# VHH binders against Proteasome assembly chaperone 1 (psmG1), part 2

Target 1, 272 residues: Proteasome assembly chaperone 1 (psmG1), of Dictyostelium discoideum (Social amoeba) (q54wb6)
Amino acid sequence: MFGFEIQPVRSRNWEIEEEEDQEVVSVEIPKPSISFVNDNYKLEFNNNNDTPFNIIVSTNGSPSIFVKGCFESNQFDEIADISYSDIKPLKTTNTNTVLNNKCTVYRHKIEKSMIFITVQYDLPSERCFGFTELVLNTFKNVSQVLVLDKILNTHYLSQNYTHPIPPFTRAIFNSLFKNDYSLTPLESSNIIENLSASFLTICQVKYIPACSILNLYESHLNIESVQSFTPIVKSIYPQLFNNSSLKQEDITSQFKLMINALNKRNDKGMYM
Short names: E, the ipSAE of ESMFold2; O, the ipSAE of OpenDDE; V2, 0.75 times the mean of E and O plus 0.25 times the DockQ between their complexes.

## First folded at step 1 (VHH)

Design a08 (framework vhh_7n9e_1; at its last look DockQ between E and O 0.02; V2 from the best seeds 0.00; counts 0 for: pae E 16.9 > 2, grease 27.4 > 24.2, SAP .71 > .668, placed apart)
Fold by ESMFold2, look of step 2:
Structure a08 (fold): chain B 272 residues (1-272), chain A 120 residues (1-120)
Amino acid sequence: as target 1 above (272 residues)
Amino acid sequence: DVQLVESGGGLVQAGGSLRLSCAASGFTFSSYGMYWGRQAPGKGREWVSGISYSGSNTAYASSVKGRFTISRDNAKNTLYLQMNNLKPEDTALYYCAKEWRSYLGYFDLWGQGTQVTVSS
């Protein structure tokens, strides 16, 4: 089998109407900005160099559904938004917050060293370094980064004859991260150019341990893919699970609601 | 192994019609959005039409709106493109492809394509 490339011009290929042939011009890569919800958080992080943070970044889809559904909403302080001037938030209800097209930064109320960043817009590869630099310049004393992410099913190259059936996970980590958790490494023939890649690269330069946990992505998301993050995150950060009063049935119900909302939205759109 | 097999191309006079089919195997067809693309000789590749995984949403390039209709049958793992009022500029190799969600990927999967030739 062979492949070919369809190069985007402005956004998703299929949403771009055919434009008249035009001179190719250089375009500046948009840069993100961070807006704290109040000045107390700004002051705290500006002067908080002695307190190491652990950052969990979750990308759109199953990773952000896991974060939003696995932990009680009252366990978080919303502390900031990371925005681009050309990405507009969407109004949502509490049941559809995964569709809000926002990147929200949360701080755990009890485990105050834990920062969660739910990236619920898609970032093209050229924006990933700028996004990662903003995060790591904002939270300068970072002890570890965990990225919960996905890889498209068609991009995954197996090392054996079996066709992997979701849910399953693969890990990529930099040389500073110790795999004490029996994570299955992503096979070396796979190439990633996403947010995980930018975090791993920049964290290596900044001497920060970093690990990315990748699920296979399919357009119709199954609950097993969301649930597969639970044992991994619990093994790495067991303290996040000590104070939850959520029953497993409630967590499962929240996952199903958010999965249904995402699958319904994805049925409306095609991405390239 | 993922396979996409296009069929239904041929030689047709301007103003005529063709219906293209794409038979899919090796993946859960109903879980993916699909699209048709085309490439004329000596020209760049062009996105033609896309359809969401359930078939509820469709989109078209401006050059084909009102003339082409994309559809899918998830029970038969088949994608279709009905092409009406064909013009000589529609002459191209037509291919179907499996949805790709990220901004950049270089590994789209398609078959050999089916040739559509529209004579004036």
Scores: ipSAE 0.000, ipTM 0.149, lowest interface PAE 16.9, mean pLDDT 76
Fold by ESMFold2-Fast, scan of step 1:
Structure a08 (fold): chain B 272 residues (1-272), chain A 120 residues (1-120)
Amino acid sequence: as target 1 above (272 residues)
Amino acid sequence: DVQLVESGGGLVQAGGSLRLSCAASGFTFSSYGMYWGRQAPGKGREWVSGISYSGSNTAYASSVKGRFTISRDNAKNTLYLQMNNLKPEDTALYYCAKEWRSYLGYFDLWGQGTQVTVSS
């Protein structure tokens, strides 16, 4: 879009190309920065907190539509933005934040240990490590990380040559995450990339439980893809839905608005 | 088979230096982030440092920042940790780790380790 190609899941052909292109290259990779919306938040999150944070990271597309549609209008305090000097925010003609090309950090208004990070820009693989490090250094006491992500169905490898009909979800989690939620594990022959790989690996090394939920999709965004996250997030964090000020019909309306906006951008094919 | 083999540990006096190496094989080294972790006697594993696949991004635990330097040589499939101004609290078994992307290789995520002992 801004000179970076969108490659959320690496193909096997890409792995072969990387092996052939093992040239010694030295490139300065831009580092992320976090900007708090006010100094009170900056001071609060600079101090060690006795109560651990639960962090939900959502990538662009269906993961962020799910988070924003459920919580943004009534449940979130915006606390910070994570930015790169070479990634330009967009001003939308409407207030739909899924098109803003920003990464916004929210705290839940009632469940104040819940932190949400919605990543609306396409983050290149090289930057995912630095992004993850910034997040985990900013929130000094982390109980658990949940990554909401997506994987294109054509990149999915099923065992025994059987394929469920998309959309569906798979989970991959580190050894510290306890699967008390009957999540279906991602079949072992599959690989993950980008933010899911970065968070799972770094959390494993830092002794933080982490899980990535992958929505399997067929390129066109639909409401069923967004809704695939609902039962999983309700099982892991039921407290997020107990005090909801939004009715289900209002949430569904927000999903449809955001889906429509992203599909119109994608259908035009003119955005780079 | 993913294989990670650490070397370069040893006994060293406080204030001294060591350079650890991790030889990687069985995967496309230049496509994966790499990490150093350590386990001190009687403690769990803790993160030390990490490096992106190209070597352009690095990160460090606060306890080692400014003293340790992580680097990699993609042509040699080797990860390094230069440890300067070593302290007795740096005494640990140091492990090399590959970026985890699937349930395959879970037990191959960490190498066997190389022991670093810092005496005063």
Scores: ipSAE 0.081, ipTM 0.536, lowest interface PAE 5.7, mean pLDDT 79
Fold by OpenDDE, look of step 2:
Structure a08 (fold): chain B 272 residues (1-272), chain A 120 residues (1-120)
Amino acid sequence: as target 1 above (272 residues)
Amino acid sequence: DVQLVESGGGLVQAGGSLRLSCAASGFTFSSYGMYWGRQAPGKGREWVSGISYSGSNTAYASSVKGRFTISRDNAKNTLYLQMNNLKPEDTALYYCAKEWRSYLGYFDLWGQGTQVTVSS
């Protein structure tokens, strides 16, 4: 049984020194807040402990592009936003929400137990714990968490050169997650960070099965990177794809549009 | 030398309370998240609670939520676990752990543990 287990590991001395030198600027880290679109949702989630939720969290870039492009907007209800006082939304001229610096919470209209959280900003490691807690406390009864994330090729392959050429996916999951999906485990678990690391760890403590799917990609985002999530998510949650009226061509087109937009932005020095 | 030393364990009756301490040395305590774990006889090590480097965020195992409170004093390089309403099933050797990297689930340092025994 492959799984992420919380184990004592002897750290390399040099790694400890690098972390210690990070002047923890005692800057009070703003706490995240969740704002529901209406009071009805707030009431519902505050009072409803009976329905277990499956949460899919997507980080910015290819994961969020996948979520936004793979599923029709009409299949989801926007139910809330998660925000930080010091994280400002990006001003965009287009309607592509993937380029907006925000975190949106969706609920599937048919599969109401399915919650999607698209994180479209970079969240530092020190904030990820609070983010995770907020999410898990909000929904109270969580049956499983799936994090869609990414790793830069330079970081991954620098440690092991025996891996295939990107893009490809790897998975890291806590001990409670059953890998019934033949997911290939991440060989270097120490390279995970931020939301993936936070969710895996906190879910372990809270006895929630959690898995992070990591898309390994090069500096330039390509469509294959985004598409790599499709078979995996279909395997885990096939019900999400049963009522989709979207043609594969349409999905592909959406991916391309968003990728191009993102790449253009990045080329202009606006990194997300 | 990097070290964690747990204390405060003992024998207590069901419904009683204990406060565990973990004294840290040899590293910048305030820069790392800290955790409590426990190992009951015949069982594997399980997580009990976690706290962020600043103390602003905490997490608890479902089995101890509402009964246990994790805290830290960064000025004293000390981690605490207030355990209230103890149950026999809480009997275990309790460890404190230092995170290797921020909330990665790996820990590069564990203490020797302090024994907590709850009698029925």
Scores: ipSAE 0.009, ipTM 0.211, lowest interface PAE 9.7, mean pLDDT 82
ESMFold2 (binder alone), look of step 2: mean pLDDT 84; pTM 0.846

Design a09 (framework vhh_7n9e_1)
Fold by ESMFold2-Fast, scan of step 1:
Structure a09 (fold): chain B 272 residues (1-272), chain A 121 residues (1-121)
Amino acid sequence: as target 1 above (272 residues)
Amino acid sequence: DVQLVESGGGLVQAGGSLRLSCAASGFTFSKYAMYWGRQAPGKGREWVSGISTSGGRTAYASSVKGRFTISRDNAKNTLYLQMNNLKPEDTALYYCAAYTGFWSGYSYDYWGQGTQVTVSS
């Protein structure tokens, strides 16, 4: 399972410190910045926190729709934005929050140790380690990181000829994460990249348990892809779903609204 | 074909020393950063120590820093962990792994049974 040297640009934070075969970078990689909604949050998170944080990171598409559809309307406090100078937010309405090209940080209103980071821009692979370091340097004392991500079915390699019908989920986790949740591990022949790879690797070095849940999907987004996260996240963090005011009907309606917004965006850019 | 085989564990008294070895085969050992992890009875997995591809950079968990030394011999495809001043809380199954999180379905590659270290007080 070696031989992945085809792409010369990849995350190598652990190996960069070696000085061995160190190359001069000809292009500066843009760095992220975090901006808190108010000075009270900025002060709070600059101090050491005695209570460990659980961080859920969701990438664009079905992961962000899942998080926003379940929690955004009534359970989140927005605390910060993570931005890059060269990534511009899109003009959005309240019904198009999943098309904003932003990264927003939320804290759960009741479970205050739960931090959610919805990454709704496409982050290039060379920026993922810097993004991850900013997050882990900002939220001191992290007990666990859960990344909700996706992988296109055509990029998935099974260990045998029995291919599950998409959508379905796989888990990949560092050595510190204990799989008490009956998660199906991602088959060892698959390549993991981007935010999932950077969080798993940096958390391993920092002694933080980390797990990435990968939704395997076909190119057209459907509600089944979004709903594939429900049993897994409920198993890992059941306390997030004990709120009786969160009706499944309302959650499903939000998923459908957000899916329609994303599918309409994809249709507008069909040429080239 | 990829294999990692740990050895060198055993029963030792508190204050004693052990040297663990990890023999790697089936991949280009010198291309991968390596680490040692451990799992104590009834507890979760704990990262212990890591080493860069050439051996020039090392990192240690705070619980073992100053007592353990990680090293590697790329000519022999072997990773080592020198464990000094062992404590009862070091009792665990010790395993080695390669950092493959960028390019494989696991954040690490682990093969073999590990090697048991038991420290009596």
Scores: ipSAE 0.012, ipTM 0.161, lowest interface PAE 8.7, mean pLDDT 76

Design a10 (framework vhh_7n9e_1)
Fold by ESMFold2-Fast, scan of step 1:
Structure a10 (fold): chain B 272 residues (1-272), chain A 119 residues (1-119)
Amino acid sequence: as target 1 above (272 residues)
Amino acid sequence: DVQLVESGGGLVQAGGSLRLSCAASGFTFDDYAMYWGRQAPGKGREWVSGISWSGGRTAYASSVKGRFTISRDNAKNTLYLQMNNLKPEDTALYYCARSRYIGSLYDYWGQGTQVTVSS
């Protein structure tokens, strides 16, 4: 008998056993702070909650535009800001919240267990674990975390001869998350980092199901990238769309407005 | 401008050796983890090896472990890959990449250097 268990050819890169030891500079890594908009929220969320929270974290760019365009103006209560002393909010009298360089925490007005965290600053990779720990220590009873993130197409490693045309989505999730949604898993040999990596890792340790949805894009923000999240979030949390006060046309208009604002800012930045 | 330029590829027979180099410019080389990846004809890119910014930590894909050695010279802003006991399945375009952490998403890639292993 020569039977034996078939071992995987290769593990994913983020499962590398030997990881680098972070070389410390003379300064400690800055810690995030959470500021609630009122003391009632602070008291509510600093105590144990019998009803567990579902947390949706959206990173800068298309993920944050998706969340804000679908929900912000009509369906969210702003409950807190997460800030760093060395990350300055953008000063503007404009009503456009996409260009704020802030991290805002929202709760859905109707689906009270749904928490949204829009991270609209560029968070250095060394701060992502501290950020994630703050979130999970603040919302102590968490049933699931969904991270909406993006990955540049040139960093995507396809194992197939056929490469999908961007934008498209891939999912990566910890062992606790059940893929009941026909999500296409991220192909092996791909790596993740930053908030997707920190949430998947820390949630695994804390026994919280977690999934990151990665929008794969070329280099320019477009409406297709933003809209790529819609069917996935509808599949996972259909209740978020049943009580929508906004027409689909209005949501699409918000996406276009926010995309134009970001592209205009990026055009100015190119010449500076 | 960030630039990564690979060299040292060529044609070798199975069992042979090659040493690849990647010359980095336009950024502080010592601040970044560096990687080697490869892409075989008709295949997607695959990760080969990574090294921390100090050179104190390395990682390898299972297919090359024990045969390849990654190293760096921070004084020369150069990344190396020593490839021993080459196999026909090592035939690929080899490229270097930059990242903040080992196992992280890469933010810059070189154009690559071709390695062809004959049997």
Scores: ipSAE 0.000, ipTM 0.133, lowest interface PAE 12.1, mean pLDDT 76

Design a11 (framework vhh_7n9e_1)
Fold by ESMFold2-Fast, scan of step 1:
Structure a11 (fold): chain B 272 residues (1-272), chain A 122 residues (1-122)
Amino acid sequence: as target 1 above (272 residues)
Amino acid sequence: DVQLVESGGGLVQAGGSLRLSCAASGFTFSSYYMYWGRQAPGKGREWVSGITGSGGSTAYASSVKGRFTISRDNAKNTLYLQMNNLKPEDTALYYCAKGLYRDTSWYPFDYWGQGTQVTVSS
C-alpha cells in the first residue's frame, strides 16, 4: 500500500518508550478470502485460463452506484464474495444493496469475459495490495483492469489555479494502457492511494494494462458524480451498452434511489 | 536517460540474509516512488516492496512482510532491500523500478535494469 501509509506510532505520556517495546509490537494484516456462490463457479475459475478477462473494480460511493445502477437488474451473475474475518456485512434490504459493507464479484450475463468487483467496505490502505493479489490470482488470464474510484475535491491538487467545477473525472494509467478515449490525465502533483494504487502497481509488474478513473466530487454525493462515469465506460466498453434492455430512465431512477440511500446513511453519525 | 543498476545478490543458505542495492541515475531520485520486484524460474514477475520518495511510507507483499525491509538514501540516489530469514522460495532475479509520475504513489515504470540473482539453498 502506497500514498500516505504511515506505520503505527507507539507513543504514550505515561510510558517509558524503549527499543524493546517497538520490537515487541507487531501488526498482523488480515488476509482476504474469496467464497464462490456455488461449486460450479469454484471449479470453473480454479481451472480456467483460456479466455482473457476484463475486470472492472468499483469502490464504494459513486463508482459502485454507477455499476449497480447500470447492470445489476438482470445483467449480472453473482459469482463470489471477497471477505475479511474482521469486516462484517451490514443488514440491508433488496432495495439498498449499496449499503451492504460487502465486496461482491459479478460476471456479465452476455459479455462473459467481463468481471465486475464492487468493493463496498472501507478497505484500509495496508490491505489493498493483498486484495489485489487475490483478485489477479483468482482470474489469472487478465487482459485489462479498469478501476472506478473517487477523490474528494478538497484533497485534489490542480497544477493551475483554475480547474473544472466538480464533479469531473481524471484518469491515471500504466504504460500498457492505450488512451484511445481522450481521457484527461490526473495532474502530477496528486497522490494516488488504496485500490487504484495497488491495481496500477501490480498490473504493471504483471504486464496487464490498467487504468483508474477518478471522480472528483464535493462533500455531497449527487447524480452528476455517478453519471460522470457513463461516457467514459461507454467509450472503453461500448459492448456493455449495445445489448442493454434497460431504459435510460430506469437506470437514472436506480441511481437516484441508491444515492438517496447512501446520503441518508452518511447523514447519520455516532450517537445520532 | 533513466538508469537503474541492481547489485548485492548471491548464494545464501536458508535462514540467511542479503542486502540488495539499486543505484539510480537520470532523474530526481527523491521525487519518485521506488519499488522492488522479482521473477522466479517458471513464474511471472511479482511485486515485493515499495517506498515513497521521502521514505516516509513503505509497503510489502504478504510473502515478505516482517522479513524484508525497504529503505532509501536520497543523498546517494540508492534504493535498498534488506532480506532476512531467506527461504528457498525467495530464489529469484530481483529488479528495482521507478514510479511513473513525480511525487505520486504509482505503479513501477518500465525502467528495470538487468536485475540481481538471489539463490537460497535448502
Scores: ipSAE 0.006, ipTM 0.319, lowest interface PAE 9.8, mean pLDDT 77

Design a12 (framework vhh_7n9e_1; at its last look DockQ between E and O 0.03; V2 from the best seeds 0.00; counts 0 for: pae O 11.6 > 2, placed apart)
Fold by OpenDDE, look of step 2:
Structure a12 (fold): chain B 272 residues (1-272), chain A 120 residues (1-120)
Amino acid sequence: as target 1 above (272 residues)
Amino acid sequence: DVQLVESGGGLVQAGGSLRLSCAASGFTFSNYAMYWGRQAPGKGREWVSGISGSGGNTAYASSVKGRFTISRDNAKNTLYLQMNNLKPEDTALYYCATRLFYSGTYRDYWGQGTQVTVSS
């Protein structure tokens, strides 16, 4: 009877690989910095305690396309850039700055109280509050913040909603913002994200009315989504449109141009 | 996998207090803002409170301001909502939520919720 001695499976001493305390190198999240184009602006904003500012922040993609396309380049003074050491501009052949992975701060030439901030990069949640604080600390006296943002329809639908019908925008606002503009609130859960979340939250703490306008768009950015901002921004800040020399056709053309540029970039695997 | 698990809900009389907890896992908790939302019967989900990743900034809906306090313990990966002076209008399913960015897309996460019922 050849007893097959089942050789005891040598208990692999699970060497408790000492989880090397991966020194969570607290990768210090780089802090944003604002750089003024000249020292005069720096002095002006450091000393300006009396002028209330209205800030329009546009996120990357359709919101920034709207801002840049809706207003003539000659209507803005570029006054500063907000940068991160680890965020580099994208190499693009396009002359349109909205595609350059930058954040530019503009002031309207006529309406000096109007500040436009075009954010061309995505910020993770951990960086958004720092960004917001920098902005609000820079301008000191802020009367209102409007965030132009975006939401993918796929994300919207994931919340058990049907395909959105016009208007193609939804609004989220803090408790200090008065919806005197018949803005359509976000129907779905108002889980706030990124810059919208940060501005709404910090503005709430600082007693600043804040509203985020979210355009709804599908996987492919369409012109309708960009155009959807127009009636809303006009209703809130009609003075911005009264001085525009741009014809609607020109604005539309600019939108199309930038949309095409963005799509082209995306097709090349360059995601904003 | 990202998980959010709410607890602490229950039945309480008007004027009473509850403390909700949300245990988070599957992501770097301290890097992300966290939110409380709620959904009352027949109503949509509404924002209740938010807190920054560091906990340095908080916000509240007007309806709960002065009564609710959001906090977090990043060492424990736990979000809290202290609810004082509860009102029948506060009756809702309360959700813990966050939004993460992965691979070029944002994704919302929320727990199953914890039921808060305030009796008159």
Scores: ipSAE 0.005, ipTM 0.230, lowest interface PAE 11.6, mean pLDDT 82
Fold by ESMFold2, look of step 2:
Structure a12 (fold): chain B 272 residues (1-272), chain A 120 residues (1-120)
Amino acid sequence: as target 1 above (272 residues)
Amino acid sequence: DVQLVESGGGLVQAGGSLRLSCAASGFTFSNYAMYWGRQAPGKGREWVSGISGSGGNTAYASSVKGRFTISRDNAKNTLYLQMNNLKPEDTALYYCATRLFYSGTYRDYWGQGTQVTVSS
């Protein structure tokens, strides 16, 4: 049975699923670092206890395409990047800003409590804890975290004979987040070990309300999947939409360009 | 073309065990969640169990939890249901099912089923 239940997500990441039959052995798990664009931001965020922040984290693919295409770039300051020494940035073109292998941190110019983190590299599950700790240690007074994420079709399990018809979204949230937004909870049989799980777990321990919005991600991304985030984000943070000068046609065009770039990257063989 | 073929049904005494198989063909098996369902004579369809495409997530109806185990072998394109401690109430036609993306839409597929009869 599914209903609105408050369940910490920590146990699901720990108890049930192994990542691989054999572990990849390394000297240590790589740690991320944050590089601020100037010393003023570095000082402000390293020692700022006065301003509560709301953080929106978007993972690679449709979540970051949504963020980069839906909001006007002139409403944001680029304030930092989060990097790993073994993940090398890729050069971008004016038609492809999503295949850059970077994680950029933005601050909204007017809603100064709003921080956006666009994670445009894939992060294996063993690195998610360290990434989340870096973020939450950097922004010392966090009032809420929203993760925009995806769930792969190969990992999603419906609790009936019929899959929901894509595009659809599911939510998972910690006990501190009030679901006043009519979000559909993720079916409890689905175990996640991604960045969403790490944020939900660590935020629960730190007493931070957190919610992850997951859309179904297939290997060929359509625009409706990207657009599915809009009504949810508007419901949770309507202030982000109040002063946009972007025309809907421009947003749609940006989504299409970024989706086309992602879909043209096809590295799997005929028999995947 | 898509085909789902169940096997392993039969007559068994209460308390016994059976293992059902579902051979799948005509689609990329590992991309899709698979399900077992059952239908007793004169009753509606009942969801029994499901397993994700990767095999990492499983779910069970409360009536079978702890007694039945779903599994899959993606190399053999085969879905399994291990049924232990069978009860007369488990008597039904058992079928496997999936929902596939084909020709621009999602469609439901299920097999013809295999009969399981549990006698007291």
Scores: ipSAE 0.067, ipTM 0.552, lowest interface PAE 5.9, mean pLDDT 81
Fold by ESMFold2-Fast, scan of step 1:
Structure a12 (fold): chain B 272 residues (1-272), chain A 120 residues (1-120)
Amino acid sequence: as target 1 above (272 residues)
Amino acid sequence: DVQLVESGGGLVQAGGSLRLSCAASGFTFSNYAMYWGRQAPGKGREWVSGISGSGGNTAYASSVKGRFTISRDNAKNTLYLQMNNLKPEDTALYYCATRLFYSGTYRDYWGQGTQVTVSS
């Protein structure tokens, strides 16, 4: 008559088979690559060095403006770039080094143990540890890492309702870094991510002293934010300023040009 | 015209709970850290808790850590303090506070407070 041909065992088998065949998307984090500008630098940095390197890493914004404004003109040798296949350099401006969307590695011409890495792209948090490992694996002997970074006011928390008038700086450092410079520690209630976090963490594991200097900023970049790094970097590395051929007027002019270029880009309603 | 208005205080038995609210107006609430302070009878003002503008970072006085939770709703311009396992020592006038940067200096703003009384 009306025989039922429902197969519950077959239905359960189909459910199990469907679960086994479920597509799993593996997400791979893109890896950075380092390219030296010539083979002489590549060979030099693959050999033993008599003097350990001091590395200064500057993130985009006020940190990179500080480094480029103080030292880029006539004091740096460009030695390498660090790139990702999916991060493309900007080619829309004729001569704007702070808007190039590149990461450039420089060596100071006089203080040859000083390495500067200016990170001009926005590096996603999941890539920061791979970036940091590439840097520390490239240089065979590192005595100290200093990260120049920033913290947005909306993310900053003073522990007990008191803090200085912006702009100001805070320091966060690993257990190996000796604060002989009277740096004000970042209040313990604050979390730091990205390059500052990855350098502090990996340097601790590799027994390298590391410190991050954080400039507190509001939404609009000003010259006082850039200049907030000067007394601190001068205290930690006074040799960078003792042999400088740059006049303060020239440095200030470079800061203003770079700030104006970056602010105009961030403030689209102002001119476009 | 900056205003901070607290509510939610009252009388509660030891071990009880209360939730305080602070309604903020006259500034961009999400841009600024917010704080709770208190003043107990016969004592000075003490800091209780703080929260960053984004809500991502929080801090607590040792005396309340693990018992109180600070939070904020930036869409509603409202700050909260969830108070659990209340003790007689928590009896105080509770007020919210913020520090705004205006014309080259900080200006401090405090609410009128809401009274919390914990009976033993």
Scores: ipSAE 0.167, ipTM 0.640, lowest interface PAE 5.3, mean pLDDT 82
ESMFold2 (binder alone), look of step 2: mean pLDDT 91; pTM 0.910

